VHH binders against p49116. Designs and how they scored, part 102

Target 1, 238 residues: p49116
Amino acid sequence: EGPLLSDTHVTFKLTMPSPMPEYLNVHYICESASRLLFLSMHWARSIPAFQALGQDCNTSLVRACWNELFTLGLAQCAQVMSLSTILAAIVNHLQNSIQEDKLSGDRIKQVMEHIWKLQEFCNSMAKLDIDGYEYAYLKAIVLFSPDHPGLTSTSQIEKFQEKAQMELQDYVQKTYSEDTYRLARILVRLPALRLMSSNITEELFFTGLIGNVSIDSIIPYILKMETAEYNGQITGAS

## First folded at step 7 (VHH)

Design ka35 (framework vhh_7qbe_3)
Fold by ESMFold2-Fast, scan of step 7:
Structure ka35 (fold): chain B 238 residues (1-238), chain A 119 residues (1-119)
Amino acid sequence: as target 1 above (238 residues)
Amino acid sequence: QLQLVESGGGLVQAGGSLRLSCTASGSDYAMGWFRQGPGKEREFVASISRSGGFTYYADSVKGRFTISRDNAKNTLYLQMNSLKSEDTAVYYCAADRWGRYLSPSYDYWGKGTRVTVSS
């Protein structure tokens, strides 16, 4: 049946809004995050195995895992995004919100803990120097997760996840043959993705969405977008 | 396109030391050093991961050469100690687009800097 991912699926190029403002604002952060989310969903929809699952399954699967894909994308694109600068701006805004009594201290504490978990994850991935092929397979492993509640026909999803795991193993063993434990170091990072709250991610990165639209509500529309329409979203072109 | 520019080559006596530099237009790449001696094919010397956390060396240079990088300056270094006549070569900087420090095929290459080791 050939490989699950082709070489084209390794390519993951985020184009940032330009110019970067002197002071980061919710619009710039939201636009940057939206571009990464669109890139992540277009990446998923381009996989033949994913398309073979059908529209309803595709929508349910992405709704269940978008936060994991997005977080992997943040780690992979941390340098091009200047993620540390974005997170610092979010922290400053949250500290200012506490001082002005606009948010509860307990809520801010939970959000700060989420930011620390995100930084810890991104730092661990950077320290392991995860390459583009490894990121592609890790994204495939989280995309084809058969264990989310409410999924139907999970046996086919499980087969695609197993294929992703085997292809990652073959790749790592061939490319990094002298590092016997590299695959294990990489895979033990994945469970942390499920400890990240999608609601907090949405609040941190997508507050600028017009009309209080949720990520869950836009997923079906993004997955149905034509390639030209999608490219317009990620480049800002029309 | 990533631009790589090597510097630091020159004439050095056997047993001496030399430090090569490679300035890149970006730092989000796994990088390596290769060399090509007179009448020989290009050979691998050393490589380094994006963060600098992983390095790999050809057996011929282990213990004598050290690869390092300064990502704030977008600069790759090769510190060469205990130089031998056999180290005479044009030294090339290379980068891998996918971040593979054990790359089977590097994508970006500099024009090289010449190192001559005399006795």
Scores: ipSAE 0.647, ipTM 0.853, lowest interface PAE 1.5, mean pLDDT 89
Fold by OpenDDE, second read of step 8:
Structure ka35 (fold): chain B 238 residues (1-238), chain A 119 residues (1-119)
Amino acid sequence: as target 1 above (238 residues)
Amino acid sequence: QLQLVESGGGLVQAGGSLRLSCTASGSDYAMGWFRQGPGKEREFVASISRSGGFTYYADSVKGRFTISRDNAKNTLYLQMNSLKSEDTAVYYCAADRWGRYLSPSYDYWGKGTRVTVSS
């Protein structure tokens, strides 16, 4: 069997909506997030091992880990997205909601903590200077996680995760041979992804576009969507 | 395609200092300095990660040269102190598109700037 990932899987280029508005409105944020989500899911789809799991299994897998993949995508694309500015805008919009007494104190705290965790995670990844290959392998490790409830073919998923881990290890050893603890520093960041609430992420980034529709419900559609079709929808809406 | 332009080269006396600059059309790259002396092959000098948090130096320049960057200015620097005649070379700026400061192969190269150290 060949490698889990190839050089084609390292490329992860997010194109932001254009033009950037003077004021980051909810629509711009949601569109940006949607593009990232689309890119992340289609990245997963491009992996032969992912296809080998079958449509039902791979859909379930993405449903289970989309928030983690999305978060890794945020970290990887933080500069292109101007993530700090987006998060600041989200906070500002949240403040408006707070003033209207639409949220409980507890909910406000939860949302603010989530934003903090997102920012912290992305900052930590930037500080580590995670490269494109490392991001690809980390995403693969997160994608092929067998420890989500309700998954089928867990043995096969575990096998793919192990393969991703081994390839990452080999890559880091080869590329960063002078940094003995590089791999450990990278892997130790993964648990932080499990602290992220998918519900809060959905609320912050997607509510303006999908309304009451859940990310969970649209995942099968996104996975079946062609890149050309998606691009057509984006250009038509602008 | 990323454009790299080196500057700051010139004539300097042994023991002197010189600061090289490399302007880039973007900042989302790991970057490095290389040099090629007369009759010699191109050799690694120093590299720096995207954030600047990681640096690596050739043994021949360690303790004398400092690589740094200003991402707001899209500029890479090489501060060269205690220069020696052996440091005479054309110095090249390079960038890795994957963000590998220990890149096995850099994707983009400048045209170089000449540094001459007189004894």
Scores: ipSAE 0.865, ipTM 0.938, lowest interface PAE 0.5, mean pLDDT 93

Design ka36 (framework vhh_7qbe_3)
Fold by ESMFold2-Fast, scan of step 7:
Structure ka36 (fold): chain B 238 residues (1-238), chain A 119 residues (1-119)
Amino acid sequence: as target 1 above (238 residues)
Amino acid sequence: QLQLVESGGGLVQAGGSLRLSCTASGSDYAMGWFRQGPGKEREFVASISRSGGHTYYADSVKGRFTISRDNAKNTLYLQMNSLKSEDTAVYYCAADRWGRYLSPSYDYWGKGTRVTVSS
């Protein structure tokens, strides 16, 4: 009963590592990305509907969709992150790897295509001027995806997804009443998230911090963290 | 905690032009201009999205006023052309935390800058 999301869930504040170095390095990029990932997982775990599904289902859902949530977070936080500068630094590093023959030409092509898709996605969201409320509901739609393999509570997940879609529709119709097709333009952006490789996202944004440990492996631990422990991680305390 | 400071107000003759500026302590906001004329309620003038790609205008100013922004400088502008005596008002800069450029409500407000159109 009640709305799926509250104003608390619309609030999405990324705290960047300070100060920003004069020259971007792998550590700064990975720390920034990790803070966004932690913020995204904390956002998900705070939703009452998500909590109601239980720990095992919560873990399975976030493992399935973390890359989609992270990518939406990159688009939403592009300005505060200076994402264009981060992507330029990654491209520069990748071009140096080409010159030194450290990576195969085929792998470099795959990574560059991923960066291009990410830039196109973020640019399309910026062009549509997706607001904070719309981002919250888009994240809810991808979080409550009933179609991932291995899920056992698919009927309830689908109901929460439909609730997210209906609340987004209500919001858009009230706020952007004269733009009849805005909701359709927003929703057709979502399939692109499924085309982005989580493995390549890990390589680009998390290699310097995560090493040989996958994000799938750390998700259960992050979801179990107390709020104080979570806040410590995003502020760099303890 | 967002701070907004308007400038550029002054006295202009009817038919003239004036450019208002609003300096913000951050630029990750949808922003707008409102005005309040003598003996009138505050009214919406124009709004602009976070990227600057979408703008919306009150019918009374369409074709005469242009809203724009420079996100690198955290500055919002209102270019006012073909000014009329009815445009006389205190002009306020406002920002919306959710990025809603079509929202009638804003969370942050400046203190205003006065525009007087003579004749």
Scores: ipSAE 0.564, ipTM 0.809, lowest interface PAE 1.6, mean pLDDT 87

Design ka37 (framework vhh_7qbe_3)
Fold by ESMFold2-Fast, scan of step 7:
Structure ka37 (fold): chain B 238 residues (1-238), chain A 119 residues (1-119)
Amino acid sequence: as target 1 above (238 residues)
Amino acid sequence: QLQLVESGGGLVQAGGSLRLSCTASGSDYAMGWFRQGPGKEREFVASISRSGGYIYYADSVKGRFTISRDNAKNTLYLQMNSLKSEDTAVYYCAADRWGRYLSPSYDYWGKGTRVTVSS
């Protein structure tokens, strides 16, 4: 059958809207996030094993894991996005909303906790110096999660996840043979992805772009897009 | 496209010190130093991860050479102490596109800077 991922699946190149404005605004943040989301979905579509599961299963998997894929993408692209600057701008806006009594204190607490979890995750990945191959396999592990409710091809999904895990293990063992515990340090980061709310991710990164439409509801349309239209979204081409 | 430019090479007496620099057009790369001596194949010297948190050295340079980086300046350094005649080589800066600090094959290479250690 060959490997689950090819070298082409390691390539993950985010093109940012340019120029970056002097003062960050919701439109810049939402367009940047949208490009990353579309890049992540295009990446998933390019995997032959993913295509082999069929449209309905593909849609169900991405609906279940888009927040995990997006968060891994944020960590992987943190430098090119200037993610720390984006998160600081969001925090500043949130603090101003507290002072102006525009949001409830309970909601603000939930959003701040989400931002701290996200920062902690991205910092942990940066500290581990996760490479492009490792990111590709981690994304494959979360994509091929057989444990989401409502999935029908769970046996095949589990086999693809196990294949991703085995290929990651083989890769890390070969590349980082001097670091016996590296794989364990990487894998224990994954459970944190399940603790972050997709609803709060939508509010922070996508409100200005998609309005009241949920990411969950647009996923089937993105997955069915023509290649040219899809490429236009990830590069912002007019 | 990543550009790498080495500098700091020269003639130095045995037991002396020299610091090499490598200026890169970007910093989101795992990087390393390699060298090729007269009549020898290219050999690994040291590597450093994107953050600088993981560092590896060839046995021949452990305790004498120190690799470091300044990501704000997109610059990689190799501090060479207690230089020996066998350290005479052209020193190359290399970068891995995938961030692998123990890369099986580096993607970007500088043209090298020559270090000559006199007896």
Scores: ipSAE 0.670, ipTM 0.868, lowest interface PAE 1.4, mean pLDDT 88
Fold by OpenDDE, second read of step 8:
Structure ka37 (fold): chain B 238 residues (1-238), chain A 119 residues (1-119)
Amino acid sequence: as target 1 above (238 residues)
Amino acid sequence: QLQLVESGGGLVQAGGSLRLSCTASGSDYAMGWFRQGPGKEREFVASISRSGGYIYYADSVKGRFTISRDNAKNTLYLQMNSLKSEDTAVYYCAADRWGRYLSPSYDYWGKGTRVTVSS
């Protein structure tokens, strides 16, 4: 068996909606998020090991980890997305809701904490200067997590995760040989992803586009979407 | 494709200082300085990560040279102090597209700027 990831899996280029509005409205934010989500899922789909799990299993896997993949994508694409500006805009929109007394105090706190956690995570990843290869392997490790409830083929998933971990280790050792603790510093960031609520992420980034439709429910459709269709949507939306 | 343009080279006396600049068409890259002296192979001088949090120097320039960057200006700098005749070389700016501050092979290169140190 060959490596889990190849150089083709390192490329992760997000194209933002154009033109950027003067004021980041809900539609722009949701469109940007949707593009990232699609990119993340299609990235997963491009991995042979992911396909080898079968449609039912790989769909379940993505349902379990889409928030973590999305968050890693946010971190990786933070500069291109102007993530800080997007998050600020989200906060501003939330303030309007707050003024209208649509949210409880507890809910406001939860949402604000979630935004803080997202920002902190992305800042930490930027501070670590995570490179494209490292992001690819981290996403693979997150994707092939066997510890989610309801998964089938957990032994195979575990095998793929181990392979991702080993390849990352080899890469870091080879590339950053002078930085003895580089691998540990990178891996220790992964637990932060599990602190983030998928529901809150969905509400913050996707409510404007999907309405009452859940990310969970559209994942199978995204995974079946042809790359050409995806690209067409990107070009059509610009 | 990323474009890199070096500037700031010139003639300087031994013990003097010089500041090189490299303008890039983008800022989301790990970057580095290399140099090639007369009759010598191109050698590593310094590198800096995207955020600037990680910096590395060749032993021959450590303590004398300072690499820095301004991402808002898409510019890489090399402050060279206490220059020696051995520092005479064409200095090249380089960038890694994957963000590797210890890149095994940089993808983009400038045309270089000449630095001559006279005794």
Scores: ipSAE 0.837, ipTM 0.925, lowest interface PAE 0.5, mean pLDDT 92

Design ka38 (framework vhh_7qbe_3)
Fold by ESMFold2-Fast, scan of step 7:
Structure ka38 (fold): chain B 238 residues (1-238), chain A 119 residues (1-119)
Amino acid sequence: as target 1 above (238 residues)
Amino acid sequence: QLQLVESGGGLVQAGGSLRLSCTASGSDYAMGWFRQGPGKEREFVASISRSGGYKYYADSVKGRFTISRDNAKNTLYLQMNSLKSEDTAVYYCAADRWGRYLSPSYDYWGKGTRVTVSS
């Protein structure tokens, strides 16, 4: 049988909004995050195995894992996004909100813990020097997770996840043959993705875009978007 | 499109040292050094990951050559010590767009710099 991913699935190019403002604002952060989210969903749609599961299953999978895919995308695109600068701007805004009694101390604690977990994850991935093929397979492992509540066709999803794991193993063993434990170091990073709240990710990166709706609510519309509309979102064409 | 320019090649006596440099138009790449001696196929010399955290060497150069990089200057280095006549070759720097520091095929190549080791 053919491979789960082709070379075209390794390409993951984020185009940032231009020009960058002198001071980061909510609009720029939300636009940048939206481009990454759209790129991530377009990537998932391009996988033949994903399409083979059918529309209802596809929607359920992405609803369950969008935060994990988004976080992997943040790590992969951290340099092009200047993610450390974005996170610093968010922290500064949160500190100002505390001073003005706009947020409770408990909420601030939750959000800061989320930011620290995100920074730790992105730093660990950077230190491991994860390559584009490895990122593609890690995203596939996350996408084809059979263990989310409410999923149907879990046997077929599990088969695709196992195929992703086997192809990642084959790739790492052939490419990094002198580094016997590289695969283990990479895979042990994945459980951390489940510790990050999708609601907090939504608040940090998408507040200016979604207004009164959730990412969960817009996922079906994004997945049905035409290729031209996807390209418009990720390249900034109006 | 990524441009790679090697420098530092020349004539050196056996047992001597030489430092090669490769200037890149960007630094978000895994990189390596390859060489091709007279009448031989191109062979791997050393590689370095994007951060510089992982380094690998061919058995023939291990302990004698050191690969390093300065990402702020977009420059890759190869420090060659205890040079042997067998090290005579054209040295190429190469970069991998996927970030593979042990790549079977690199995407970008320089034009090479010649190193001649006299006995």
Scores: ipSAE 0.603, ipTM 0.820, lowest interface PAE 1.4, mean pLDDT 87

Design ka39 (framework vhh_7qbe_3)
Fold by ESMFold2-Fast, scan of step 7:
Structure ka39 (fold): chain B 238 residues (1-238), chain A 119 residues (1-119)
Amino acid sequence: as target 1 above (238 residues)
Amino acid sequence: QLQLVESGGGLVQAGGSLRLSCTASGSDYAMGWFRQGPGKEREFVASISRSGGYSYYADSVKGRFTISRDNAKNTLYLQMNSLKSEDTAVYYCAADRWGRYLSPSYDYWGKGTRVTVSS
């Protein structure tokens, strides 16, 4: 059939909470991260191939890969988010927690290693100057990952992933014809996403969630939201 | 909506130098310079990626022109050295909405700034 993604799937516009507080706090960070998560989920549900998998399969798929999509979103939106400032605030909070003896040394080490991996990933993507089309296809490649445990439509998912890879290749070869190794430099960045712990991402960015509800448990509800309800979440309006 | 405003054009003697500026109402765009000489079609001059890490130049300007940007000021620059009469043109600033420094089609354009090289 036609292309896996259309031009509408390249558009990825994050609207930040306004104004930015004088001192970053858990509420602002959580609100910002939640908007990015909702934007990422809405992006996924807008893909016809994703909807063709059926509700049960597409929900399982997103539950498996939301952290990879979220991390790509952080890299893509790093400038509009002032991500470096947010990460610095998180590090400061963690250092204060060490001083107050609220976290074990082993846990702090794990969280700091996660932040450094995240910074390294985002910096590598920024250095490569990944464009909007490339981000859309990289998100599609991680979304249509057939190798997560418990997936039922793995053959169909694999076909969509291969289609995403072929369309990315065609795009890069046509657009960046003078840069022979660009595609290879981009693709070798993807395995690092699998090393990011979703539990640590929740701790860093979603600590302000009411009732300690996990991202995994809310994904089915987000995917079934009506457009008006989604728009309320992404813009902060109710 | 992105606004682009070029400045720095003028009359300069052959062999001289001139620096053009382009002020943008926003950042996070791949950007480029184009020019159109009298009786000629618009031609590509140079481009630069969002971070400034990648640049690309037309063969006619390689070694003479340098493209650069200051993202804190939302400003793009074109440093033109060893100017030739053939460089006489209206110079246009352009931006790509998708961040492609080798864009097949730029989306946003300024109104241009005139450069005249005499000898």
Scores: ipSAE 0.570, ipTM 0.830, lowest interface PAE 1.9, mean pLDDT 88

Design ka4 (framework vhh_7qbe_3)
Fold by ESMFold2-Fast, scan of step 7:
Structure ka4 (fold): chain B 238 residues (1-238), chain A 119 residues (1-119)
Amino acid sequence: as target 1 above (238 residues)
Amino acid sequence: QLQLVESGGGLVQAGGSLRLSCTASGEDYAMGWFRQGPGKEREFVASISRSGGYTYYADSVKGRFTISRDNAKNTLYLQMNSLKSEDTAVYYCAADRWGRYLSPSYDYWGKGTRVTVSS
């Protein structure tokens, strides 16, 4: 059967739009986020176990977990994205919306709490110095989640999640043998991903999508794209 | 391609101190110091995680050497105190692309800087 992930699945290289503008705008933020989302979905598609589940199951899994994958990607790519600068720009925009009465105070509070949770998550991952292998396995654990409502083939999905957990444990025990509790510290970070709203993530990072297209509605099309189309989206090329 | 450049080596008296530096290109890696003495195999000295929050030392240098980094300057340091003749070696900077501060194999290596400890 072989391992769930190979060394090729550890490579996760985000190419940012260049250069970063002095004043961030919704187009730059949306383009950056879209590249990360497409990279994340291309990563998932490259896993043989994922392909083995079939197209309908693949679509259902990614629809259920895209926000968790995207958030792990934000944490992993925080430095290359200058994520703190992007979040600061979003906060400034929200403060201007308060002044102009464009959003309710309750909505702004919800969005600010989401930004705080996101920053806290990314800071926690940075403090743990999560390596590339650990990120790959954490993404696999959230991808192969059997507990989302409406899923079929849950037994097979659970088997792949358990394989991901087992391989992460083996990796951490061999690599960080002197740090007995590292795996526990890493795994307790994962529940926080479920507390972050996919609707708020979509509003913050994917404004500027044409025709009010939701991430949920485009997932089946992204998963069916040929490699050349993925490469175009990841790099911003035509 | 990552380039690593060591500096700060030289001749120092036993019991003295010396600080080595290593400059890297513009991304953060887990980093380590290794050394190879005359007629000896290359040995691990110390390692540091991407953030600097985790460090690990060979038993032979614990309490005498301190590894640190300044990510704003893309520079790794090794502060060497209470130097012994046995510390005479070429010191190599190394980087792990996956961020493993306890790396089984480092991907990138500098050309080394020579440290000679006289008695």
Scores: ipSAE 0.522, ipTM 0.817, lowest interface PAE 2.3, mean pLDDT 88

Design ka40 (framework vhh_7qbe_3)
Fold by ESMFold2-Fast, scan of step 7:
Structure ka40 (fold): chain B 238 residues (1-238), chain A 119 residues (1-119)
Amino acid sequence: as target 1 above (238 residues)
Amino acid sequence: QLQLVESGGGLVQAGGSLRLSCTASGSDYAMGWFRQGPGKEREFVASISRSGGYTYYADSVKGRFTISRDNAKNTLYLQMNSLKSEDTAVYYCAKDRWGRYLSPSYDYWGKGTRVTVSS
């Protein structure tokens, strides 16, 4: 069989809302994050191996790993999103909330720890100079994780994950031939993705859009969207 | 759309130096320099990863040319020292569509800047 990902699946282009507001607000952050999330889900659903697992398995996989895919997307798109500026604005808001006693100290601590973990992850990926091909295959490794509770077809999922790992290895060994330990440095970053809370990600990036529904609740709907409707969401045209 | 604009070319005597610049509409990707001499095919010169942590040079320029970048200015540089007549070419900056370091195929190209090395 052919490669797990085609050239089309390696391409990952985020279109940001424009113009960027003079002052960052919840609406702009939510719109930007939603475009990235929708792009990530569209990327996943377009993979033939993913489609072959069937609708129920597809929904279960994305529900289990959307936070990991989203975080990899944040790292990959950090510059186009001005992610450092977004995170700085969130930190400033949290510091003001501490001074005004609007949020509990325990909650603020949890959110700050999440932001520091996210910054550390993005900085580590930037230092490693992860390219578009590597990001695509890291996302595939995360997507085809057979170890999430409640999954069916785990043998097929594991097969696709192993294929992703092998194709990434072949690429890195060929492209970065003089850097013997590059692949190990890249792969050791992946466990950190599972330490970040999806609930805190939702609170930081999706509050203005999701309201009273969780990302888990809307995933089946996003995966079923028509191409035109989906394109409207990722460009903000709908 | 990605725009790449090269500058800094000109006439220089053998043994001299030139610094080429390439201004891009962004810098969150790996980039390379290529050249095309009179009556020759376009050839690879050098590449640099997104942060500059990895650089790679064609054997013909290794030790003489230095690729570097200033991501704050969205600018790629090629410092050319100990220039030879064989370095006479139009120099192009280029980007792979996926930002790959050492791509087999580059997709985005500037219009080029001409370098002439006289003996």
Scores: ipSAE 0.335, ipTM 0.727, lowest interface PAE 3.6, mean pLDDT 87

Design ka41 (framework vhh_7qbe_3)
Fold by ESMFold2-Fast, scan of step 7:
Structure ka41 (fold): chain B 238 residues (1-238), chain A 119 residues (1-119)
Amino acid sequence: as target 1 above (238 residues)
Amino acid sequence: QLQLVESGGGLVQAGGSLRLSCTASGSDYAMGWFRQGPGKEREFVASISRSGGYTYYADSVKGRFTISRDNAKNTLYLQMNSLKSEDTAVYYCATDRWGRYLSPSYDYWGKGTRVTVSS
């Protein structure tokens, strides 16, 4: 058996809509987020180990972890997305909603707490200087989580997760040999991903694009999408 | 397409100092300096991670050379102090496409800048 991920799976390049508007709007944010989501789903479906689990298991895994994969993608692509600018625009809009009594105080509090958790996560990843190989393997660890309810083939999923952990460990020990505790510092960041609400992620990033359907409901379609259809979503070719 | 352009090379006397620069078309990469002396194989000099949090130096240059970067300017620097005749080489900047500051394989290379150290 070869490595869990190949060079093609380490490569993760987001193409942003162009040009960036002077004032950020829901359309630009949603198109940017959708490109990242589609890139993340295509990344997962291209892994041979993932395909080997079968379609039903694949769909269940991605439905359970898409928010975690998306958040890792936001951290990895924060610079190319100008994520700090996007989050600032969302916060500004939310502050205006408070002043105009358009949303309940409890809802605004939940959304602000989510944004703070997201900012803290992205800042922690930036401070750790996570490289592309590390991001690919962190995404693999998250993807091959055997502990989600309703999963079949949990023993095989666990073996793939352990393989991802072992390959990440080997990489970090060789590449960052002077930093004995680097792997531990990286891995303790992962539990925070599960504390972030997928419903709030949908409201912040996908309001203008998804309409009345949840991301959970479209995942089976995205995973079955032909390469040409996928490329159309990534590049906006029409 | 990532482009790398080195500058700052020249003739310097032993014991002197020189600062090399490398301008990149983007800053989302780990970067390193390599050199190739006359009649020698290309060798590693120093590397720096994407944000500058990690640096690594070849034993031959530790304490004498300092690698740094300014991501706002998309520029990598190599400050060379206490130069020796054996530091004479063409210096190249390189990047790793996955951001690994200690890479087994660098993907993009500049054309090089020549440093000559006289005795």
Scores: ipSAE 0.262, ipTM 0.669, lowest interface PAE 4.0, mean pLDDT 86

